# VH-VL binders against Probable septum site-determining protein MinC (minC): the designs that were tried, part 5

Target 1, 220 residues: Probable septum site-determining protein MinC (minC), of Prochlorococcus marinus subsp. pastoris (q7v2x8)
Amino acid sequence: MKLILRGIANEFIKSFSFKNFEIDQNFFDKLITKEAPAAANLITENEKINSYELAKLKLILEKHFIKLSNIYSNNRETVLSGKSLKINSTFLKIKDLENQLPLDPSYLKKDILHKGTVRSGDRISSNGDLFIIGDVNPGAIISANNNVYVWGKLFGIAFAGKNGNKNASVASLYLNPLQLRICEIVAIGPKEKPKGQHPEIAILEDNKIIIKPYFLNQNL

## First folded at step 8 (VH-VL; framework fv_cosibelimab)

Design y3 (from d1 with heavy chain G56D, light chain S97D)
Fold by ESMFold2-Fast, scan of step 8:
Structure y3 (fold): chain C 220 residues (1-220), chain A 121 residues (1-121), chain B 112 residues (1-112)
Amino acid sequence: as target 1 above (220 residues)
Amino acid sequence: EVQLVQSGAEVKKPGSSVKVSCKASGGTFSSYIISWVRQAPGQGLEWMGVIIPIFDTADYAQKFQGRVTITADESTSTAYMELSSLRSEDTAVYYCAREGDSGSYYYFDYWGQGTLVTVSS
Amino acid sequence: NFMLTQPHSVSESPGKTVTISCTRSSGSIASNYVQWYQQRPGSAPTTVIYRDNQRPSGVPDRFSGSIDSSSNSASLTISGLKTEDEADYYCQSYDSDNLDYVFGGGTKLTVL
């Protein structure tokens, strides 16, 4: 269950439960102006909520000049309870409930671009692709749920496909890491140093990490 | 300075109904949440039901569902509890109680003085 | 539906500390807030603790509340006992599954 507070200038997300719902007067004062009353949307999944509990929530919100404007739920009885209180209430499937949350730009931007050297002791993690413009020194650890790209020299530890993506890769202009990991497969250093400064890519084939020259192949 | 004042003691016969009143003073009645709690002589507290007057929305303990009706009249700032089909076991002190501050859940901060209802033949 | 179980009575000497327990029969005690009410003979109850451990204005700091998940219980602790603390004490919580306000059976505190 999520209670989303929307003011004219600010939008906030707050998780709600009847035990842990606390109204902080200072919190509400910060987001509500006297010229523009705030509104709230309630999002529930399969939880059944009766009309008394919704009326109590509505009363508490209205004491702080917040209108309970919409209820979105995957529970038809909760929707009926909302309608009985004259609250605009809509049945939505689980997949569609997330579309009612305000956008958080940090959640949508999963890829990370880092400029500069990643030094011993540094850790950088990405929920998407990770792109480094610089060298990754021994003792540094970089990781991504998808691909790792190092536009520089890789001497540290690199993990790609952390979330089980076996198609993930690690690419670098000079690939000489202490350790590579793709998904659950680990390789400790290459057998020999790279001969030249051409880009190389590490990929997972037959549950083994292999390193080869990076060459874009396009079959027409 | 919130005060809840209840109606006087009642003596009723089995099978009849009783309606107890609770008049609120101080504060804004429409923003109240009022519960009814009873206590048989020498026994513990037992919750009966609750009303949110502004939305005319009530909820009742399962044991009393179908026998208890809680209502409110905003014009007189008064809540009522009506209990029907009275039995000797319904002899008790009946309290109205207000739920707490605007941020508080499910606790009673002010209580009425109580109304003794005696059910006897 | 769950029940809240309290000892029927507890006694202690003036100046000492007493603890009254309130045990939840099913589900976690931490699932819903616990309140404590004091009732003297012939009077309506008054709140001494709300939201597990909060005190209303006017209630001395001798009164404190706590939750113990290992025993699935809430406790009311009264330190520096005074004769005026002699009363019945009730715990109360909310059953969100059945939409009921649940009271414990009550504990009679005697100060001797």
Scores: ipSAE 0.394, ipTM 0.720, lowest interface PAE 2.2, mean pLDDT 82

Design y4 (from d1 with heavy chain T57S Y105S)
Fold by ESMFold2-Fast, scan of step 8:
Structure y4 (fold): chain C 220 residues (1-220), chain A 121 residues (1-121), chain B 112 residues (1-112)
Amino acid sequence: as target 1 above (220 residues)
Amino acid sequence: EVQLVQSGAEVKKPGSSVKVSCKASGGTFSSYIISWVRQAPGQGLEWMGVIIPIFGSADYAQKFQGRVTITADESTSTAYMELSSLRSEDTAVYYCAREGDSGSSYYFDYWGQGTLVTVSS
Amino acid sequence: NFMLTQPHSVSESPGKTVTISCTRSSGSIASNYVQWYQQRPGSAPTTVIYRDNQRPSGVPDRFSGSIDSSSNSASLTISGLKTEDEADYYCQSYDSSNLDYVFGGGTKLTVL
């Protein structure tokens, strides 16, 4: 099982078992948590974890100022255990669990500028803002800890604010994604295709993703 | 300095219930994990159950499920163990014990002084 | 569930070394950490070894712990035996499959 740890600017992947699970403060020295607590997502495959074991993990994380935010598991009983502790818990098939992992955990790549089409099967992640000059095709996945900007058409999956930045946004010249995510809020693609090509921006407002036309003089 | 102080000895009749308390001092009670372990006269240690007070999450040894209930009151930093349907073989010293500073440790770093519960007519 | 088996009793003279074994009946001894507790007559247990081989503050370095995967056992070794070491010793591990804390039967150490 894997624990995905995140703060405001950084993200870590930690593989662990209950015997070998230790929190070393040096491990968290790279997390920037000055104004907000760090968060964690737990990913498990077939392991059955009861509510006591999950509560113990939650306690260990909270002692280090980390919130256990989401559980993704291929074990339905583990999902029920998470829900009993009021943790957002989702059942996923094993193949889909890999999609919950960070696409690029490199801390040396804060802001990324990518020139060219992001094709089906491609994955790009940034620990800061992500700028794409090109189209993002269906089957591509892009993500950023802060904002995602696509100077082109967005047809794939876009994830902004991965590390808890609720002010993060996704903007594109043609916003027709399969899925949008800002922080922990997910929106499945729009029922209707955009009318014509015009810039739009997706933002979080009252814990909902809303899409608006983007204008230079608009406060978003 | 962490200290666990238990309630005093009790004499109970068969079929009754007993509730033993364990008051913690020192450290942060909300970060505690507290187990209950008993020891019959001349016998070994036997684990009964555990609680994480801050979440009210408890787990029990299979042998005691249905008869034991472990609870905690954060306002008084006190854990409780209640054992029902008492039999003479439940005569034992009952200990509370705190799990070590790392929650992943599964060991007991501080123990209460023990509470003798005698079950007889 | 698995069982942890210890010898019922051991005895040794002051100044010598004694080793107490703790054997796991099923599954690997290395699958979970093993701790060791000392209990003197009339007293609550105290930890002498945790996490296989770690000593708490205040426990003298003559106490050590080890794991032997070939015999599927953990061992507590006490060197330079002193009369105050006379006590019952219990090993303990965790059964993650059944969510149980498992104690060994205990070993009575007599120092003659």
Scores: ipSAE 0.336, ipTM 0.687, lowest interface PAE 2.7, mean pLDDT 82

